# Ledger of designs, part 6: VHH binders against IgGFc-binding protein (FCGBP)

Target 1, 184 residues: IgGFc-binding protein (FCGBP), of Homo sapiens (Human) (q9y6r7r2070to2253)
Amino acid sequence: AECQAWGDPHYVTLDGHRFNFQGTCEYLLSAPCHGPPLGAENFTVTVANEHRGSQAVSYTRSVTLQIYNHSLTLSARWPRKLQVDGVFVTLPFQLDSLLHAHLSGADVVVTTTSGLSLAFDGDSFVRLRVPAAYAGSLCGLCGNYNQDPADDLKAVGGKPAGWQVGGAQGCGECVSKPCPSPCT

## First folded at step 22 (VHH)

Design g5 (from d2 with S53P)
Fold by ESMFold2, look of step 24:
Structure g5 (fold): chain B 184 residues (1-184), chain A 118 residues (1-118)
Amino acid sequence: as target 1 above (184 residues)
Amino acid sequence: QVQLVESGGALVQPGGSLRLSCAASGFTFSDEYMRWYRQAPGKEREWVATIMPSGEYTKYEDSVKGRFTISRDDARNTVYLQMNSLKPEDTAVYYCAKEEWYEGEDHWGQGTQVTVSS
């Protein structure tokens, strides 16, 4: 299954639920809610979003995959590059037999032996692919992966902002409201 | 088996236009991200453009933005690259490609030669 965040942003969950959400905080894209299923690798994928001129919409600035006790970050601030544990690496990159990262078009693509895969186009388009072993066990903007698109935001009462995991104060959504002035 | 056959490469003068075509077979074309790459003599292959299955998302390498347009025709299993305002720097073999995540590189064809000179 593939979860997508693209544009300003449009989200498509692992169950096919479509929604728009313009928050500018850090959000959980996907992770096992209460640890991974038996025999599956634990992971966390988070996104950090930003405005890019208009205060009415946002864009994915960066995405971070935490897996195998490592942190892999892709960002619009440095397209076609990868940081592993805060350090830029040369692509293609190999982490032992656990994962591989390479360029495909504009995307940096990270693939893992667990079957989890992530791509970011260096601008705003994130794609996350998750193997079936995680079905029913996931939380975040990508939904719970239970083959029912109607309940993917249920854990946060239909409010995607409930998946916030970080970000500066005042970073919340600014759709259809005067936005707060930047704090300096 | 994935088959990608590029055509339409030609000699063209600077400032001219050219449209490349790519006939695809051996996979479900409407499900796949398609791309163009190019390789100039003595240089590494570089990505040029990408198009999403739905056609809603396209992305271009900075040097071709505003001059090149990628498009697709799912009824004909064909990807196009419209190239306008051609420059000598655009001289290269152009390759059509299908996205691939799990084998370390995309699938691409044998290419078609584009030469921009007077």
Scores: ipSAE 0.625, ipTM 0.833, lowest interface PAE 1.3, mean pLDDT 87
Fold by OpenDDE, look of step 24:
Structure g5 (fold): chain B 184 residues (1-184), chain A 118 residues (1-118)
Amino acid sequence: as target 1 above (184 residues)
Amino acid sequence: QVQLVESGGALVQPGGSLRLSCAASGFTFSDEYMRWYRQAPGKEREWVATIMPSGEYTKYEDSVKGRFTISRDDARNTVYLQMNSLKPEDTAVYYCAKEEWYEGEDHWGQGTQVTVSS
């Protein structure tokens, strides 16, 4: 299944639930809620959102995959580049036999032997493919992956902001008042 | 089998316009991301534009922003590239592609020649 985020930002969960969310902090996109299923690799994907041009909207600035005790970061601040553990690497990139990263169109694509695939176009478009083995075991903005789109945000009471895991001090707050209503 | 057939390439003068078409078959077109590429003589093939299913999102290479428009007609299984304000540096063979971002290399057709010259 595939999870998507694009624009200001529109989300489509792994189960196909669509919603908009204009948060400006760091949020969990997808991870096992209580550890990975048996035989599956643990992972965490987070997104950091930011305002661009207006306080009424946000955009995904960066996406980070944590896997195999490494951190892989893609960012709109450095399109078509990849940081591994905070260091830029040359593409295509191979981490042993565990994962591969390459350019595809506008995207940097990261594929793992665990079956995860992550893409970021260096602007706002994030795609995450997750193997079926994780069905029903996931948390985050991408939902729980249990084939029911209606309960994808249930764990956070229907409020995507509940998946905040970090962000700069003051994130989510208005820089200049009055604060505009978020665009949907 | 995935098939892509590009058409619409021609010789045009600088500042001119051209619309390329790509007829797709062999897959559920409406579910797929589509791309345009181009390859100029002696250069590597380069990405030009992407359009997502439903057309809700598009992205362009910097040199064509504001001049090129990618669109799609799902009822006709066709993706288009409207090219305005053409420049000599736009001269290339243009390829339509079915995006395969998680599987490897894209599928593309035989291409159509676009030549911009005075």
Scores: ipSAE 0.882, ipTM 0.948, lowest interface PAE 0.5, mean pLDDT 95

## First folded at step 24 (VHH)

Design j1 (from g5 with E100D)
Fold by OpenDDE, look of step 24:
Structure j1 (fold): chain B 184 residues (1-184), chain A 118 residues (1-118)
Amino acid sequence: as target 1 above (184 residues)
Amino acid sequence: QVQLVESGGALVQPGGSLRLSCAASGFTFSDEYMRWYRQAPGKEREWVATIMPSGEYTKYEDSVKGRFTISRDDARNTVYLQMNSLKPEDTAVYYCAKEDWYEGEDHWGQGTQVTVSS
């Protein structure tokens, strides 16, 4: 299944639930809630969102995949580039037999032997493909992957901001008052 | 087998317009991200535009923003590239492409020639 985020962010979960969220912090996009299923690889995907031109909207600035004890970061600050453990690498990139990264259109695509794939277009469009093995075991903005879109945000009481895992000091706060209502 | 057939290429004058079409078969078209590429003489093939399956998101290479429009007709398994305000530097063979993350490169057709010249 595929999870998507684009624009001021529109989200489509792995189960097909659609919602908008204008947070400006760092959020969990997807990870096993209580460790990976038996035989599956552990991973964490986080997104960092930011304002662009207005306090009323945010955009995904960067996406980070943690897997195989490595951190892979894609960012709108460096389109068509990949950082591994904080260092830029040449594309296409191969990490042993575990993962591969290459350019596809505007996207940097990371594919892993675990079946996980991540793409970022260097602007705001994030795509995460997750193998069926993780069904029912996931948390984050991409939902729980249990084939029920109605409960994808249940773990955070229907508030996507509940998946905040970090961010700069003061993130999510209005810089200039009065604060505008978020756009949908 | 994935098949992509581009058409609509022609010789046009600067400032002119052209619409390219790409007929797709061999896969579920409505589920796939579609792209256009182009390759000018002596240059590498470059990405031009992308459209997501629903059509809700499109992205363009900087030099064609505001001039080119990518669209799709899922009922006809066709993706289009409307090209306005054409420039000589737009001269290239244009390729329609289906995304493929696993092969390391997209699927594309044999291309259609676009020539912009006075």
Scores: ipSAE 0.808, ipTM 0.920, lowest interface PAE 0.6, mean pLDDT 94
Fold by OpenDDE, fold request of step 25:
Structure j1 (fold): chain B 184 residues (1-184), chain A 118 residues (1-118)
Amino acid sequence: as target 1 above (184 residues)
Amino acid sequence: QVQLVESGGALVQPGGSLRLSCAASGFTFSDEYMRWYRQAPGKEREWVATIMPSGEYTKYEDSVKGRFTISRDDARNTVYLQMNSLKPEDTAVYYCAKEDWYEGEDHWGQGTQVTVSS
């Protein structure tokens, strides 16, 4: 299954639930909330969103995958590049037999032996592919992956902002009044 | 087997327009991200545009933004590239591709020649 985020920003969960969310902080995109299934690799994917052009819209600035005790970061601030543990690496990149990263079209694509794949186009489009083994074990903006799109945001009471995991001081706040309504 | 057949390439004058088509078969077209690439003489193949399955998101290489439009017709298993305001620098063989993260490279067809010249 694939989770998607693009634009200002539109989200499609792993179960196919669609919603818009104009947050400007750091949010959990996907992770096993209560630990990975037996035999499955643990991971976390977070996104950092920010305003672009106006306070009415936000965009994903960066996405970070934590897996195999490493941090992989893709960012609109450095399109077509990858940081591993805070250091830029040459693409294609190979981490032992566990992880591979390469350029594909506009995207930097990270594939793992766990079956997880992450792509970012250097602008705003994030894609996360998750194998079926994680079904029912996930949380975050991408939902719980239980084949029921209706409950994907239930854990946060239907408010995606509930998945905030960080962000700069004042994130999510209107910088100057009046604050325009978010685009949908 | 994935098959992609590009068509519509032609000789056009600068400022002209051209619409390329790509007929796809051998896979569930509506589920796939589709791309266009191009390869100019003496240059490496470069990505031009991407369209997601739903068509709700498209992305373009900087040099073609505002001039090229990628679109798709799932009922016809076809992806298109509308090229306007063509420039000599757009001269290349254009390839339609099915996105593939796992095979090392995308699947593409034999290409179609686009020549922009006065």
Scores: ipSAE 0.911, ipTM 0.958, lowest interface PAE 0.5, mean pLDDT 95
Fold by ESMFold2, fold request of step 25:
Structure j1 (fold): chain B 184 residues (1-184), chain A 118 residues (1-118)
Amino acid sequence: as target 1 above (184 residues)
Amino acid sequence: QVQLVESGGALVQPGGSLRLSCAASGFTFSDEYMRWYRQAPGKEREWVATIMPSGEYTKYEDSVKGRFTISRDDARNTVYLQMNSLKPEDTAVYYCAKEDWYEGEDHWGQGTQVTVSS
């Protein structure tokens, strides 16, 4: 299954639920919130979003995958590059037998032996692919992965901002006027 | 097996236009991200454009943005590259590609030659 954040931004969950959300903080995209299934690797995927001129929409600036006790970051600030634990690495990159990263088009693509895979186009388009072994165990903007798109935001009362995990002071607030209610 | 066959390459004058086509088979075309790459003589192959399965997302390398348009026709299993305002630096072999995450590289066609000169 594939979760997407693209455009300004449009989200498509692992269950196919579509929604728009223009937050500018850091958000949980996906993680096994009550621990991974037996035999599956734990992980966390977060995104940091920003405005780019218009205050009505936002864009994914960066995405971070935490897996195997490492942190892998892809960013619009340095397209076609990868940081592992805060340090730029040469692509293609191999971490033992655990994961591989390479270029495909504009994307940096990270694949893992666990089956989890991530791509970022260096601008705003994030794709996260999650193997079926994680079904029913996930939370975040990508939903709970239970084949029911209707309940993907239930844990946060239908409000995607409930998945905020960080961000600068005042993130998500309107920075200019006029600003509709809510901020757009 | 994946098959990609490019066509439409030609000699054109600077400022001219050309449309490339790529006929695809051996996979479910409507499910796949499609791309164009190009390779000028003595240079590395470079990415040019990408299109999402739905067609809603497209992305272009900076030097071709505003001049080139990628499109797809799922009924004909075909991807296109419309090239306008062609420049001598656009001279290259153009390759159609199907995205692949798990083989370390995309799947490539045979290429079609585009030459922009007086």
Scores: ipSAE 0.674, ipTM 0.849, lowest interface PAE 1.2, mean pLDDT 87
Fold by OpenDDE, last read:
Structure j1 (fold): chain B 184 residues (1-184), chain A 118 residues (1-118)
Amino acid sequence: as target 1 above (184 residues)
Amino acid sequence: QVQLVESGGALVQPGGSLRLSCAASGFTFSDEYMRWYRQAPGKEREWVATIMPSGEYTKYEDSVKGRFTISRDDARNTVYLQMNSLKPEDTAVYYCAKEDWYEGEDHWGQGTQVTVSS
């Protein structure tokens, strides 16, 4: 299954639930919040969103995959590049037999031996592919991956902002006036 | 077997327009990200545009933004590249590609020649 985020920003969960969210903080995109299934690798994917061009809209600035005790960060601030543990690496990049990163079209693609794959196009388009083994075990903006799109945001009461995991002071979502209305 | 057949390449004058087509077969077209690449003489093949399966998102390399449009017709298993305001620098063999993260490179056809010259 594939989770998608693009634009200002549109989200499609692993189960196919669609929603828009204009938060400007750091949010959990996906993780096994209660521990990975037996035999499955633990991981965390977070996104950091920011305003671009207008206070009315936000975009994903960066995405970070934590896996195998490493942090892999892709960012619109450095398109077509990858930081591993805060250090830029040369692409293609191989971390032992665990993961591989390479350029594909506009994307930096990270594939792992666990079956997780992450792509970022250096602008705003994030894609996360998760193997079926994680079904029902995930949390975050990408949903719980239980084949029911209707309950994907249930854990946060239907409010994606509930998945905030960090961000600068004052970050948040403009949900009421005097905040400007987001663009469609 | 993945098969991609590009067509529509031609000789055109600067400022002209051209629409390339790519007929796809051998896979579920509607589920795939499609791309265009091009390779100019003496240069490496470069990515030009991407379109997601739903068509809701497209991305272009900077040099073609505002001039090129990628689109798809899933009913016809075809991806298109509308090229407007063509420049001599756009001269290249254009390739249609199915995105592939796992085989090291995308699948593409034999390409179609686009020549922009006065």
Scores: ipSAE 0.911, ipTM 0.957, lowest interface PAE 0.5, mean pLDDT 95
Fold by OpenDDE, last read:
Structure j1 (fold): chain B 184 residues (1-184), chain A 118 residues (1-118)
Amino acid sequence: as target 1 above (184 residues)
Amino acid sequence: QVQLVESGGALVQPGGSLRLSCAASGFTFSDEYMRWYRQAPGKEREWVATIMPSGEYTKYEDSVKGRFTISRDDARNTVYLQMNSLKPEDTAVYYCAKEDWYEGEDHWGQGTQVTVSS
């Protein structure tokens, strides 16, 4: 299944639930909430969102995949580049037999032997592909992947902001008042 | 099998406009991301534009922003590239592609020649 986030920002969960969310902090996109299924690799995907041009909307600035004890970061601040453990690497990039990263159109694509694939277009468009083995075991903005779109945000009471995992001081707050209403 | 057939390439003057078409078959068109590429003589093939399923999101290479527009007609299994304010540096063979970001390389057609010259 595939989870998508784009624009200001629109989300489509792994189960196909659609919602909009204008948060400006760091949020959990997807991870096994209670540990990965037996034989499956653990992972964490987070997104950092920011305002662009207006406080009424936000955009995904960066996405980070943590897997195999490594951190892979893609960012709109460095389109078409990949940072591994804080260091820029040359594309295409191969990490042993575990993962591969390459350019595809506008996207940097990371593929893993676990079946996870991540793409970021260097602007705001994130795509995460997750193998079926993780069904029912995930949480985050991409939902729980249990084939029921109606309960994808249930764990956070229907409020995507509940998936905040970090962010700069004051994130989620207006820097300058008055605070505009979020746009969708 | 995936089939893509580009058309619409022509010789045009600088500042002119051109609309390319790409007819797709062999897959569920409405479910797929579509792209345009171009390759100028002696240069590597470069990405030009992407459109997601439903057309809710588009992305463009910087040099064509504001001039080119990618669109799709799912009922006709066709993706388009509207090119305005054409420049000599836009001269290239243009390729339509079905995106395959997770399994391998994109699938593209034979291409169509676009030449911009006074």
Scores: ipSAE 0.898, ipTM 0.953, lowest interface PAE 0.5, mean pLDDT 94
Fold by ESMFold2, last read:
Structure j1 (fold): chain B 184 residues (1-184), chain A 118 residues (1-118)
Amino acid sequence: as target 1 above (184 residues)
Amino acid sequence: QVQLVESGGALVQPGGSLRLSCAASGFTFSDEYMRWYRQAPGKEREWVATIMPSGEYTKYEDSVKGRFTISRDDARNTVYLQMNSLKPEDTAVYYCAKEDWYEGEDHWGQGTQVTVSS
């Protein structure tokens, strides 16, 4: 299954639910809610969004994949480049037998042996592919991956902003719902 | 077996136009991202344009933006590149490509030569 964020932004979840959301903070795109399924690798994918002229819409500025105790970041600030743990690496990049990153068109594509794959076009288009082993176990803007588009935002009451995990200055503070940690 | 057959390359004067086409077979064309690349003599392969399966997203390399248009016809399993306002720096072999995340590079055809000169 493939989750997409593109344009200003348009989201398509792992279950095919389509919605628009113009937040400008950091959001959880996808992660296992309660740890990964037995035998599957844990991961977290977050996005940081921004305005780019119009205050009416936003765009994905960067995406970060945390997996295998590493942090991989793709950003519109450095198209066609990859940072691993905050350090630029040469593409193509290989981390042991665990993951590979390369250029495909405008995209930097990261693939892993677990089957999780991520692409970013250096501007605003994120694609996340998640293997079936994670079905039913995921949280975030990409939905819960249960093949039912209708319930993908249910955990946040239909409000995509409920997946905020951080943000730039002026993004907002945690209010009216429990925040397990300070917003950033 | 993925097959991509490009056609339409020619010698054209600066300012002229060409339309390239690419016949695709061996995969479900309507599910795939399709691209054009080009390679000028002595240079590395350079991405030119991408089109989403639905056609709703297109993206272009900066030097061709506004002059080139990628399109697709799923009924004919064909992708096109309309090239207008051609410049000598557009001289290259143009390759049609199917996106592939898992082989370390996209799949491309044999290419078609475009030459822009007086």
Scores: ipSAE 0.676, ipTM 0.852, lowest interface PAE 1.1, mean pLDDT 86

